# VHH binders against q9usu1r752to985: the designs that were tried, part 3

Target 1, 234 residues: q9usu1r752to985
Amino acid sequence: TPEEFASQMTLLEFDYLKQIPSREWIFRSWVSRDSRSAVRNYINFSNCFTYWIINCILEKKNTKARTAVISFFIQTAYKCLSLQNFSTLMSIVSALNSAPIYRLHAAYKLVKAEDIICLSGLREIVETKKNFSTYRALLRKAELPCVPFLGVILSDLTFIDEGNPDVLDSSPHLLSFNKRHRLADVVADVCRFQSSSYEMQSNTDLQSYILHRCRFVNQDLSYLFDKSLSLEPR

## First folded at step 1 (VHH)

Design g02 (framework vhh_gefurulimab)
Fold by ESMFold2-Fast, scan of step 1:
Structure g02 (fold): chain B 234 residues (1-234), chain A 122 residues (1-122)
Amino acid sequence: as target 1 above (234 residues)
Amino acid sequence: EVQLVESGGGLVKPGGSLRLSCAASGRTFSSYAAAWFRQAPGKEREFVSAINSGGSTTYADSVKGRFTISRDNAKNSLYLQMNSLRAEDTAVYYCAAGRDFYSTDLSEYDYWGQGTLVTVSS
């Protein structure tokens, strides 16, 4: 069910979050793609999960079956919102917004109106405009337990170090202080999120299934787009 | 597979304008998020702007209000309109493409161009 799947994804995502040591933020251990850092493992899982959703939808040759899978993930994302699991919510909406899936108008026409309305609301939450302002506002108000979206955290860290103005146009002392202060704020937020726990019953069989399927998912976006075209030609 | 080729770089005076173009090969470019990064001599590569497949945009604070990112999926092209250029904008500008979700982290971009030099002087 959407409820059970959302609960188990929340437990899995939270486990990945808890495993990240603070030193990785300082040393940026994940910037190398050959790194075995906890952040890199979480990024890999998140990407695999997003592609797994895309593959699940596209493996269905029947339009009604594709609609059923799309509806399932919309409902799952909504349950994730209730659990304050923004990470799984972001992954699901990202998959549904991907070009191979977004273009499936025939499948979407069969989706119930209530699910379409729900999806529209979820899309607003994950809107990238103004640097995820809607998501950030919700995250600020969220009470523990909560699973934040790792991508926004990584983006903030990169933005602090790489997107800041040229140091030669300002005081080195002030720039260094501001960068360290911003980094400390991000690290403190992550530690806060890690300090709590979800009290839900673990379904180890479902969790193992998800992890196994994600390990072997096709991540060739070109292939997946061509498959989309074969299912609904334009 | 996606190949990216930047063009439009050059020498401009402070306050001037340049339009950078990025030509993409590969039928799936419209499915990717696309971004511009830049690297000044002796510095790390930094985020400039990104646009997702749906056209939503994000800008680094240093360029907000001066630069505009846009895409033309029919032409498999990404653009960066740079106005009110400053000396600190001098850098090699890189076009990047990644999965269809937003990121300002360069590690999330799988395809990169060779870069085009923008020099703002005098």
Scores: ipSAE 0.000, ipTM 0.285, lowest interface PAE 12.1, mean pLDDT 79

Design g03 (framework vhh_gefurulimab)
Fold by ESMFold2-Fast, scan of step 1:
Structure g03 (fold): chain B 234 residues (1-234), chain A 123 residues (1-123)
Amino acid sequence: as target 1 above (234 residues)
Amino acid sequence: EVQLVESGGGLVKPGGSLRLSCAASGFTFSDYAAAWFRQAPGKEREFVSAISWSGGSTYADSVKGRFTISRDNAKNSLYLQMNSLRAEDTAVYYCAATDWYGESLFPAEYDYWGQGTLVTVSS
């Protein structure tokens, strides 16, 4: 069910989050492609999961069956919002907004009006406009436990590391202090999220199934777009 | 709905002190990082001081040791205590707030701005 799937995804995402040591944020250990870092493992899982959703929808030859899968993930994303699991929410909306899936107008016509309204609201939450302002506002008001979106954390850390060369009325010493201070704030925030736990029943069979499927998913977006065209030519 | 209103500006002699206040309304101030910027006559807007939502502070070298930024989340207010004022501190001072995770030195990263309050340091 969407509820059970959302719960198990929340436990999986939270486990990935908890495994990230503070030193990785400071030393950017994930930047090397050959690095076996906890951040890299989490990035890889998120990408695989997003593509798995795309593959699940496109493997259905029948329009009504594709609609059922789309509806399942919309409902799952909404349950993730209730659990304050923004990571899975971002992945699902990203998959539904992907070129191969977004264009499936025939499948979307069969989606219930209530689910379409729900998806519209979820899309608003994940909008990148004004530096993810809607998401950031929700995250700040969220009570523990919560799974934040890793992409925003990585973006903030990259900005802190690279800086802005057009800074007015500041010195190199001030910029160094600001960089370390902002890094400390991000790390402290992540540690706060890691300090809590979700007290939900683990379904190890479902978790193993998800992890297994994600390992063997097709991530060729060009191939997936061509498959989308074969299912709905327009 | 959303407003930042500065107060406390005025005319002061060199070596004097002023305390600027910024009252936030229409949003939960404690969720935001906040900063003071200033614009001197004929110059671009420049960074003065910032305070993160976690309470850390940063200062421009020109004001470090003389100015102190602070916040009172219960009163939705931001403050700038200015001591040992100099003629070169003469400017319009602006309060700003941002959804960024921490403080920022860059005007473009602030979502909300006040109208400004004039500080004149002259003998």
Scores: ipSAE 0.000, ipTM 0.101, lowest interface PAE 19.5, mean pLDDT 79

Design g04 (framework vhh_gefurulimab)
Fold by ESMFold2-Fast, scan of step 1:
Structure g04 (fold): chain B 234 residues (1-234), chain A 122 residues (1-122)
Amino acid sequence: as target 1 above (234 residues)
Amino acid sequence: EVQLVESGGGLVKPGGSLRLSCAASGRTFSSYAAAWFRQAPGKEREFVSAISWSGGSTYADSVKGRFTISRDNAKNSLYLQMNSLRAEDTAVYYCAADYEGFTLSSDRYDYWGQGTLVTVSS
C-alpha cells in the first residue's frame, strides 16, 4: 500500500541519513566518485530509486496500468509529506516530472481529480524557484523526526565553498570566518535531524525488495524517453 | 512571509550609543539568518553585521569592536548595539533576513524592513 511503502522508504532514507559522519561534510568526501562515502551511497540510492519509478511506469504496456502506478506514487509521495520525509517526496516528484513520464497525457487523463490536485500541491512544494523557498519554509517549521532533501544540503555546501562575491570584496579573514561559520550551521542542522527516530516497525522483506530493485535499473534517459514515445506516440 | 520593522533610530552625539531593534512577524524567525545594512546619503547600501541561526556573528571592519549584533528568538527580534558612534555612522539602517544563510551581499536577502534613521552630529 502507499502507506506501507512510504513508511518503509522513510526508514530506509533515515538510515542512509544517520550513516553520514560530520567529517564528510567538512572534507567533502563525496566529490570523488571512486570514494566509498556515506553521502555517495545515499546519492546513488536516491538516483536509482528515481529511475526505478520511471522504469516501473514505462514497463506497463496498458494505459490503465500506467495510470495505476502513477496514482500509487502520487499517494505514496503525499504520505511521505505527512511523515515529513522530504527526500522520498522529492525523488517521486522528480520521476513524475521527468520528460519520459511528464508527457504521458493519456495516462494522466485517467488519474482521479483528487490525485491530480494532490500532485499539483506536491509540485509546488518541490519547486526550485527562489532557491527552493517553499520547501525551505516547510523544513524550518518541521518537527522532528524529519528526513530533509539531501540535494539542498549539497547545494548549500557548494555555495559556501565557492563563496559570495561581496565577501571577496572585504578581507581574507572575513571570508574564512564566514565560510567556516556557515559550514558549522549546515552541519549542526544535519546533526539535529540525525538525533531523532521514527517509531515504525521495519518490514525487512519490503526494504530488501526496494534495495534489490534499485540496484538493477536502467538509467539511460534517452532510452526511457524513446520507450515513452513508443507507448504514447506524439 | 516574514515582515521586518526597525526601531530605535535617532539623533546622538559623537561617542554616544544607540540600540536598534528589528521585530519579525510571519514565519519562525529563529530559522533565518539576519543582517543589518546601512545607506548614507549619496552612497550605496553597505553591510554592517550579520548573525546566523546558531548565533554566530560577523562584522564590517568599520564597526568591529564598536557594534554588537544579537537576537532574541523568543521575541522574534534582532538587535544592533551601537557604541562609540562617529559622524561616519550616519545612515538609514535596514534589517534583512534570509533562509539561504548569512552573506555580505545585499542581493541575496529576500526580506527587508523599511529602515530607521541614525544621525550622529553635535
Scores: ipSAE 0.000, ipTM 0.102, lowest interface PAE 19.1, mean pLDDT 77

Design g05 (framework vhh_gefurulimab)
Fold by ESMFold2-Fast, scan of step 1:
Structure g05 (fold): chain B 234 residues (1-234), chain A 124 residues (1-124)
Amino acid sequence: as target 1 above (234 residues)
Amino acid sequence: EVQLVESGGGLVKPGGSLRLSCAASGFTLDYYAAAWFRQAPGKEREFVSAISSSGGSTYADSVKGRFTISRDNAKNSLYLQMNSLRAEDTAVYYCAADSYDFWSGYSADEYDYWGQGTLVTVSS
């Protein structure tokens, strides 16, 4: 079900989050593609999961079956919002917004009006146009437990490192201090999110199924787009 | 300050080639989906090509087989190799980036970072 799937995704995402040690933020160990990085493992899982959603939708040969899968993920995303699991929410909306899926107008026409309205609301939450202002506002109001979106954290860390000037000839030590302070604030926020837990029952069979299916997913976007065109020609 | 800067535009004869570059500054391109859009005089902005952070790519039917999108994360840059250029390819070309590597929609409003554009003119 959407509820059970959302609950199990929340437990999986939260487990990935809790495994990230503070030192990885400082050393940016995910940049080196090091397999020992907890951040890299989490990124890889999120990417695989997003592509798995795309594959699930495109594997359905008839329009009604594709509509059922799309509806399932819309409902799952809504349940993730209720659980304050913004990570899975971002992944699902990202998949539905991908070029191969976004174009499936025939499938979307069969989606119930209530689910279309729901999806429109979810798209507003994940909107990027004002530096994720809607998402950031929700995250600021969120009470523990919650799963923040890793992508925004990584973007903020990159902005701190590359967006702020490296040289200020009159006060270089002051600039370095401000940069370190911003990094410390991000690390403190992540530690805060890691400090609690969701009190839900683990479904190890479903969790294993998700992890196994993600391992064998096709991540060739051009192939998936061509498959989309074969299902709904332009 | 997030910025994308395009370069490589110019005047080319039909059948010629051009390579466009897009340099990102103020952020790392590694975790972003990136795309090229174009706008011809008097027309609305249209999708050309997109590439995910993992390197998967998609193309508009009008350019498929002629254009190749690529990225070099070490150089924080995005490229568009344009071959067999036609008069109809004349447009201002824009580089765009989105905050997650699977947001490769063809709608311009899916992308939150944009360059200023570089002009490509295909004429004799």
Scores: ipSAE 0.000, ipTM 0.176, lowest interface PAE 12.9, mean pLDDT 78

Design g06 (framework vhh_gefurulimab)
Fold by ESMFold2-Fast, scan of step 1:
Structure g06 (fold): chain B 234 residues (1-234), chain A 123 residues (1-123)
Amino acid sequence: as target 1 above (234 residues)
Amino acid sequence: EVQLVESGGGLVKPGGSLRLSCAASGRTFSDYAAAWFRQAPGKEREFVSAITSGGSTTYADSVKGRFTISRDNAKNSLYLQMNSLRAEDTAVYYCAAEPGYYDILTAQEYDYWGQGTLVTVSS
């Protein structure tokens, strides 16, 4: 069900978040794609999950079956919003906004009006315009527990790195005061999010299923777009 | 892609005021976070102030209370109002813009810098 799936995704996302040690923020351990850092593992999971949603929808040859999968993920995203799981919410809406999925007008025509209205509201929340202003406002009002969107944290760290010199006088062991202070604020926020827990029952079978499926997903967006065209030509 | 052009620099006496402007062209500026940096001769580039696409502001301690950053997304412009200027504020001022977001599917990371505008505070 959407509710159960949202609950289990929330537990999985939160587990990835809790595994990130503060030192990774300092040393930017995820920058290499070959990195085995906790941040890189979380990035890889988020990308795999997003592409898995795209693959799930495009695997359905029948229009009604595609509609059912789209509706399932809309409802799941809404449940994630209720759980303050912004990470899974971002992944689902990103998948639904992807070119292969966004164009599926025949499938969308069969989606219930209430789900279309719901999706429109979710799209506003994840809107990238104005630096995720709607999302940032929701995150500031959110009570613990919640799962923040990692992408915004990574974007903020990039801004800190580019906005402040890393080293003064060619010393690799000295950092500018401004950079250290802003980095400390980000680390403190992440630690605050990590300090709580969700009191939901784990479904280890469903969690294992999700992790297994995400490991073997096609991430070729060009291929997926061509598949979309074969299902609903225009 | 965003191109940035600064203007408004010049010579001003201590205690005076200047307003710097940064005009953005290309992609819609409202999607970007923006900042002002400065660099005095022989010194490292220093952070001055930043504003997110949503309007949240941050200031370096050295300018807090004296400088105000603002943006006008309809005009694709960034501003820095500088009041109570000091000799230590003498520098080339640069505007910078970067995506204030991370798109999981497209994963774009880049930044844009202007050419700079000179501000001289002296008698």
Scores: ipSAE 0.000, ipTM 0.191, lowest interface PAE 11.6, mean pLDDT 77

Design g07 (framework vhh_gefurulimab)
Fold by ESMFold2-Fast, scan of step 1:
Formats: structure tokens, sequence, C-alpha cells
Structure g07 (fold): chain B 234 residues (1-234), chain A 122 residues (1-122)
């Protein structure tokens, strides 16, 4: 069910989050692909999961079956919002917003009005407008436990490391202090998220199924777009 | 060594046009998604436009109809044609490259340029 799937995804995402040591945030270990990092493993899982959703929708040969899969993921994303699992929410909406899926107008016409309204609201949450302002506001109001969106954390750390707007009139000591202070704030927030726990039962069979399917997913976007065109021609 | 180098920024009047370029080296550019991000004074870094290895494109609502992203894989180059420029387009523009992902999130992009300043003022 959407609820059970959302619960198990929340446990999987949270496990990836908890495995990331503080040193990776401080030293940005994921930027180098040469490094085997917990952050890189989490990014890889999120990408595979996103592509798996796209493949699930496109493997259905008839329009009603594609609609059922789309509806399932909309409902799953909504349940993730209720669990404050913003990571899975972002992945699902990203898949539904992908070029191969977004264009499936015939399939979307069969989606219930309430699910379309729901999807519209979810799309607003994931908008990059003003650097994820809607998501950031929602995260500030969220109570623990929650799974934050990794992408915003990575962006903030990259900005802190690279941003030096005016150094000519300032000592290196003062600029270094401000950078360290901002870095410490982001690390503290992540540690706070990692310290919480979701009280729900693990379904190891479903978790293993998800991990196995993500391992063998087609990530050729050009192929997937052509498949989309074959299912719903212009 | 992977490098992305932006050029083409400058001062332009409202309603004017600019073309930004990004030169890629040290990797197989044609296999990567490429994007433009910008950061305005006092604002957060935001997504502008992306182009995937297969040629599909996407745009932020604020630039749709005014900006056009394109790529030339033979020249390992990414471009952003900016028309009908507004004061709110003033920002440092960054070129980014990453694996061919479905999300527009910054974490999809492994490589970043140093940025080029675009100032729109009368």
Amino acid sequence: as target 1 above (234 residues)
Amino acid sequence: EVQLVESGGGLVKPGGSLRLSCAASGFTFSSYAAAWFRQAPGKEREFVSAIYSGGSTTYADSVKGRFTISRDNAKNSLYLQMNSLRAEDTAVYYCAAGEDYTSLAPYEYDYWGQGTLVTVSS
C-alpha cells in the first residue's frame, strides 16, 4: 500500500542519513568521485530510486495501468509528507516531473481530481524558486523525526565553502570564523535530524525488494523518453 | 582535471541581451547533463535552466520564454542565450555538469564553474 511503502522508504532513507559521519559534511568528501563516501552512496540510492519510478510507469503497456502506478506514487509521496520524509517526496515528484513521465497527458487525464490537486501541492513544495524557499519554510516548522532533503544540505555546504563576497577589507581570521560558524550550524542541524528515530516496524522483505530493484534500473533517459513517445505519441 | 569555465558576463541595460558560454574540459561532456544556476546579491543560489545528454531542456518559471539553453558537444560547450533582460536577472551565473538525472536539484551536479557576473542596470 502507499502507506506501507512510504513507511519502509522512510526507514531506508533514514538509515542512509544516519550512516553519514560528521567529517563528510565538514570536508565535503562526496565532491570527489574518487572517494567512497556515505553521502555518495545515499545520492546513488536516491537517483536509482527516481529512475526505478520512471521505469515502473513506462513498463505498463496500457494507459489505465500507467495511471494506477502514477496514482500510487502520488499517494505514497503524500504519505511521505505526513511522515516528514522530504527525501522520498523529492524523489517521487522529480520522477513525475521528468520529461518521459510529465508528457503522459492521456494517463494523467484518468487520475482522480483529488490526486491531481495533491500532486500540484507537492510540486509547490519541491520548487527550486528562491533556493527552495517553500521547502525550507516547511522544514523549519517540522518536528522530529524527519528526513530532510539531502540536496539542500549539500547546496548549503557548497555555498559556505565557495562563497567569499568581500575579502578586501576583512582579515582572514574574521572570514574564517564566519565560515566555521555557518558550517557548524549546518552540521548541528544534521546531527539533530540523525539523533531522532521513527517508531515503526521494519518490513525486511519490502526493503530488500526496493534495494534489489534499484540495483538493476535503466538510467538511459533518451531511451526512456523514446519509450514514452511510443506509448503516447504526440 | 575536470574544469568548467564561464564567459560572456557583463553590464547590459534592461531589455538587452547577453549570451553566456561555458567551456568544459577533462571529461566526456556529451555524456553529462549541464545546467545554469545563478545567485543574486542578498539571495540564495537558484536553478535557471538545464539540458540533458539527450537534448531535453527545462527552465525556471522566471526565465521561461526569455532564456534559451543549448549545447555543442563537438566543442564541449554549454550556452545560455538571455533575452529581454530585467534588473532582477542581475546575478553571478554558474555552469554545472552532472550525471543525466531527472531532478533539477543542485546535488545532481558534480562539477561547477567559478561563475560570471551579469549586471542589468540602466
Scores: ipSAE 0.000, ipTM 0.238, lowest interface PAE 13.7, mean pLDDT 80

Design g08 (framework vhh_gefurulimab)
Fold by ESMFold2-Fast, scan of step 1:
Structure g08 (fold): chain B 234 residues (1-234), chain A 124 residues (1-124)
Amino acid sequence: as target 1 above (234 residues)
Amino acid sequence: EVQLVESGGGLVKPGGSLRLSCAASGLTFSSYAAAWFRQAPGKEREFVSAISWSGGSTYADSVKGRFTISRDNAKNSLYLQMNSLRAEDTAVYYCAADTFGSYEWLTESGYDYWGQGTLVTVSS
């Protein structure tokens, strides 16, 4: 079910989050492709999961079956919101917003009105406008436990480090101080999220199924778009 | 639906400057991470610069201090200001956008939309 799937995804995502040591945030260990980092493992899982959703929808040859899968993931994303699992929520909405899936108008026409309304609300939450302002507001209000969206964390860390030096080139010590302060804030927030736990029952069979399916998923977006066109021309 | 179109490439002498532009249709740059990559003849495509959703930027070591990435939300365009150009900067420059959330901003696999490229030649 959507609820059970959301619960198990939350446990999987939270396990990936908890495995990340503070040194990776400080030294940005995931940037090097030679690095065997916990952040890199989490990025790989998140990308594979997003593509797995796309593949699951496109594997269904008839419109009604595609609608059922789309509805399942909308409901799963809503349950993730209830669990404050913003990571899985972002992945599901990203998949549904992808070019191969967004264009499936015949499949979407069969989705229940309440699920369409739900999806519209979820899209608003994950919208990147105003620097993820809706998401950031929800994250600020969220009580522990919570799974934050890794992408916003990685973006903030990557771009805080580099910045635009042209503006403050005459005062590099002031720029360094500001960067360290902002870095410390991001690291403290992540440590806070890692310090709690979800008390849901683990379903190891479902978790193993998810991990196995994600490992062997097709990540060729051009191929997936062509497959989308073959299922719903135009 | 989505298209990125680069312009501003050309021939310049070492030490010169160029401003590259990338115009987007079907997506809004202010909502996504975006980047510039380049590919010299016979070589692999390499990272040049990226800009995040918040406007923060990062640069490859080879261009740091010489190039500046920016965007104009009113014109829905991404720019690369290139100063103090060197012969080694000669390449086809590509505009890219990450609407997928791949987190791989320093590699081409991190971007799901690409422009066709614009040629920059730095020659004495």
Scores: ipSAE 0.012, ipTM 0.390, lowest interface PAE 8.6, mean pLDDT 82

Design g09 (framework vhh_gefurulimab)
Fold by ESMFold2-Fast, scan of step 1:
Structure g09 (fold): chain B 234 residues (1-234), chain A 123 residues (1-123)
Amino acid sequence: as target 1 above (234 residues)
Amino acid sequence: EVQLVESGGGLVKPGGSLRLSCAASGRTFSNYAAAWFRQAPGKEREFVSAITWSGGSTYADSVKGRFTISRDNAKNSLYLQMNSLRAEDTAVYYCAAKYSDDYFVSPGEYDYWGQGTLVTVSS
């Protein structure tokens, strides 16, 4: 069900979050393509999950079946919002907004009006406009536990590191006091999120299914877009 | 996940030329429809030109024959070549993008926007 799926995704995402040590934020260990890091593992999982949703929708040859999958993920995303799991919410809306999926007007026409209204509200939450201002406002007022969107954390860390790239000083390998303070704030926020817990029953079979499926997903956007065109031609 | 940054604006005399650039980061630009909009002081944001990810383009009547939209998907970049500029072309120019195989002429259809670059045409 959407409720159970949202609960299990929340537990999986939260486990990925808890595995990230503070040193990775400080040293930006994920920037090296050859490095093994908890941040990179989480990024890879989130990307695979997003593409898995796209593949699930496009593998349905029948329009009504595609509508059912779309509706399922809209409902799942709304349940994630209720659980304050912004990471899974972001991934689901990203998949539904992808070019291969967004264009499926025949499938969307069969979606219940209630779910369309719901999706519209979810899209507002995940808007990138004004540096994710709507999402940031929700995160600031969120009670623990919650799962923040990793992408915004990574963006903030990049901004801190690259804020004054043209400034030369006698210690170019050391952060200024202001940069260190800003970095400490981000790390403290992440640690605060990591220290909480969700009190939900683990469904190991469903979690294993999700992890297995995400490992074997097609991430070729060009292929997926061509597949979309074959299902609903222009 | 796409961030758009415009550049190339400036002061130019009537009859002059400017080339605007829009750099996209985060994702490949090849699956996005892209457009240029402009907003003059005290006026609504208006459509200038749009291009599909495959290169099909359209123009507002006011700029057709003077402006050329183009893109380089490998460089994740969108361009607007502006020739024979007029005082009425003075505006802040915005880059916009949407994950779609079709272009749109309404600003409300686009999901990603740049912060704008100012173009002033005066002598």
Scores: ipSAE 0.000, ipTM 0.099, lowest interface PAE 23.0, mean pLDDT 78

Design g10 (framework vhh_gefurulimab)
Fold by ESMFold2-Fast, scan of step 1:
Structure g10 (fold): chain B 234 residues (1-234), chain A 123 residues (1-123)
Amino acid sequence: as target 1 above (234 residues)
Amino acid sequence: EVQLVESGGGLVKPGGSLRLSCAASGFTFDDYAAAWFRQAPGKEREFVSAISSSGGSTYADSVKGRFTISRDNAKNSLYLQMNSLRAEDTAVYYCAADLFEYGTSYPADFGSWGQGTLVTVSS
């Protein structure tokens, strides 16, 4: 069910979040291509999960079956919002907004009006405009427990690490101080999110299934787009 | 969302064979993963065998080597060939299907169910 799937994804995402030590933020261990860090493992899982959704939809030969899978993930994303699991929400909407999936107008035409309205609302939450302002506002109001979107955290850390040329003109010592202070704020926020827990029953079989499927997913976007064209030509 | 109807059950002697069929309607059946479960009197439903949309199959240890699951997507049908039947195989057999391949053997993982067909193994 969407509810059970959302619950198990929340537990998996939260487990990835809890495993990230503060030293990774300081040393940016995930930036190295060959590095195996908790942050990189979480990034890889999120990317694989997004592509797994795309593959699930495209493997269905029948239009009604594709619609059913799309509807399932819309409902799952909405349940994730209720659980304050913004990470899974971002992944699902990202998959549905991907070129191979977004173009499936025949499948979307069969989606219930209520689910289409729901999806439109979810799309507004995940919009990148104004530096994810809608998402950031929602995250600030969220009570613990919640799973924040890792991408925004990584983006903020990259901005802090690379600096701004205008800030360099003020003083090398002042820039160093401000960089350290901003880094400390991000680390403190992550620690706050890690300090709580979700009290849901684990379904280890479903969790294992999700992890296994993510390991073997096709991430060739050109192939997936061609497959989309074969299912709904234009 | 898929309608499932089982057939082929009956009375058979120990060591005998039966073939169960499950007819599916609704969405194109080839997009579904399918499974057989059974329930003996006074017990919960237990897993028997499953087949993925791509044709891969799994079996419960108690039936492995004796039962064979197969599908015919052109006929929207699922089959269970049961050989070397034993008294403990006596149960109502259920067909189940779902759009997702969970790889789990729990009844709760399947969204669509048939009404069941009785298999009795006795002399």
Scores: ipSAE 0.000, ipTM 0.197, lowest interface PAE 14.1, mean pLDDT 77

Design g11 (framework vhh_gefurulimab)
Fold by ESMFold2-Fast, scan of step 1:
Structure g11 (fold): chain B 234 residues (1-234), chain A 124 residues (1-124)
Amino acid sequence: as target 1 above (234 residues)
Amino acid sequence: EVQLVESGGGLVKPGGSLRLSCAASGRTFSSYVAAWFRQAPGKEREFVSAISSGGSTTYADSVKGRFTISRDNAKNSLYLQMNSLRAEDTAVYYCAAQDEYGLGFYTSSAYDYWGQGTLVTVSS
């Protein structure tokens, strides 16, 4: 079900988050594309999961079957919102907003009105406008436990680390202190998220299924777009 | 996979202005770090400006105060407004985008997706 799937995704995502040691934030281990860091493993899982959703929808030859999969993921994303799992929510909405999926108007026409309205609201939450203002507002109101969106954390850390070179030339001591302080704040926030737990029953069979399917997914967006065109020609 | 297409380049006199556009296709642009790089004849590709998924910006010292980077996620587009152009700004300008998690800004290797480039010539 959507609720069970959302719960198990929340446990999986939270496990990835908990495995990231503080040293990776400090040494920026994820910056190298060749690294085997916990952050890179989490990024890879999120990307695989997003593409797995795209593949799940496109592997259905029948329009009604594609609609059922789309509806399932809309409901799953909605359940993730109630669990404060913003990571899975972002992945699902990203998949549904992808060019191969967004264009499937015949499949979307069969989605019930309640789910379309729900998807519209979810799209607003994940919008990048004003530095992810809607998402950041929700995250500020969120109580623990919570799975934050890793992308915002990585983006914030990158901008803190790389700074303004003009200011470094004129006042390096103040800028170094400011950078260290801001970096420490972000790291402390991540540690706070990691300190909690979700009190849900683990379904190891479903978790294993998800991990296995994500391991072998087609990430060729051009291929997937062509497949989309073959299923719903223009 | 992801395709980036630049436009807006051309010939302009010193002190003039140009606006470059980059249109992305193949996926949503909203969660990616996007950047402009340039390469002058006989020189290495250099960083010009970057904008985070959330709209935070950074600029190379050579263009600060003259160039403005912006994005329109609804139109899946990236822009570079170039004012007070100098002969030294003559280069092929490239649009670039990262994975959705926004890793590093200043090096070409931090970007997976690249446009084919648009030529900007500043000369009298």
Scores: ipSAE 0.000, ipTM 0.120, lowest interface PAE 19.2, mean pLDDT 78

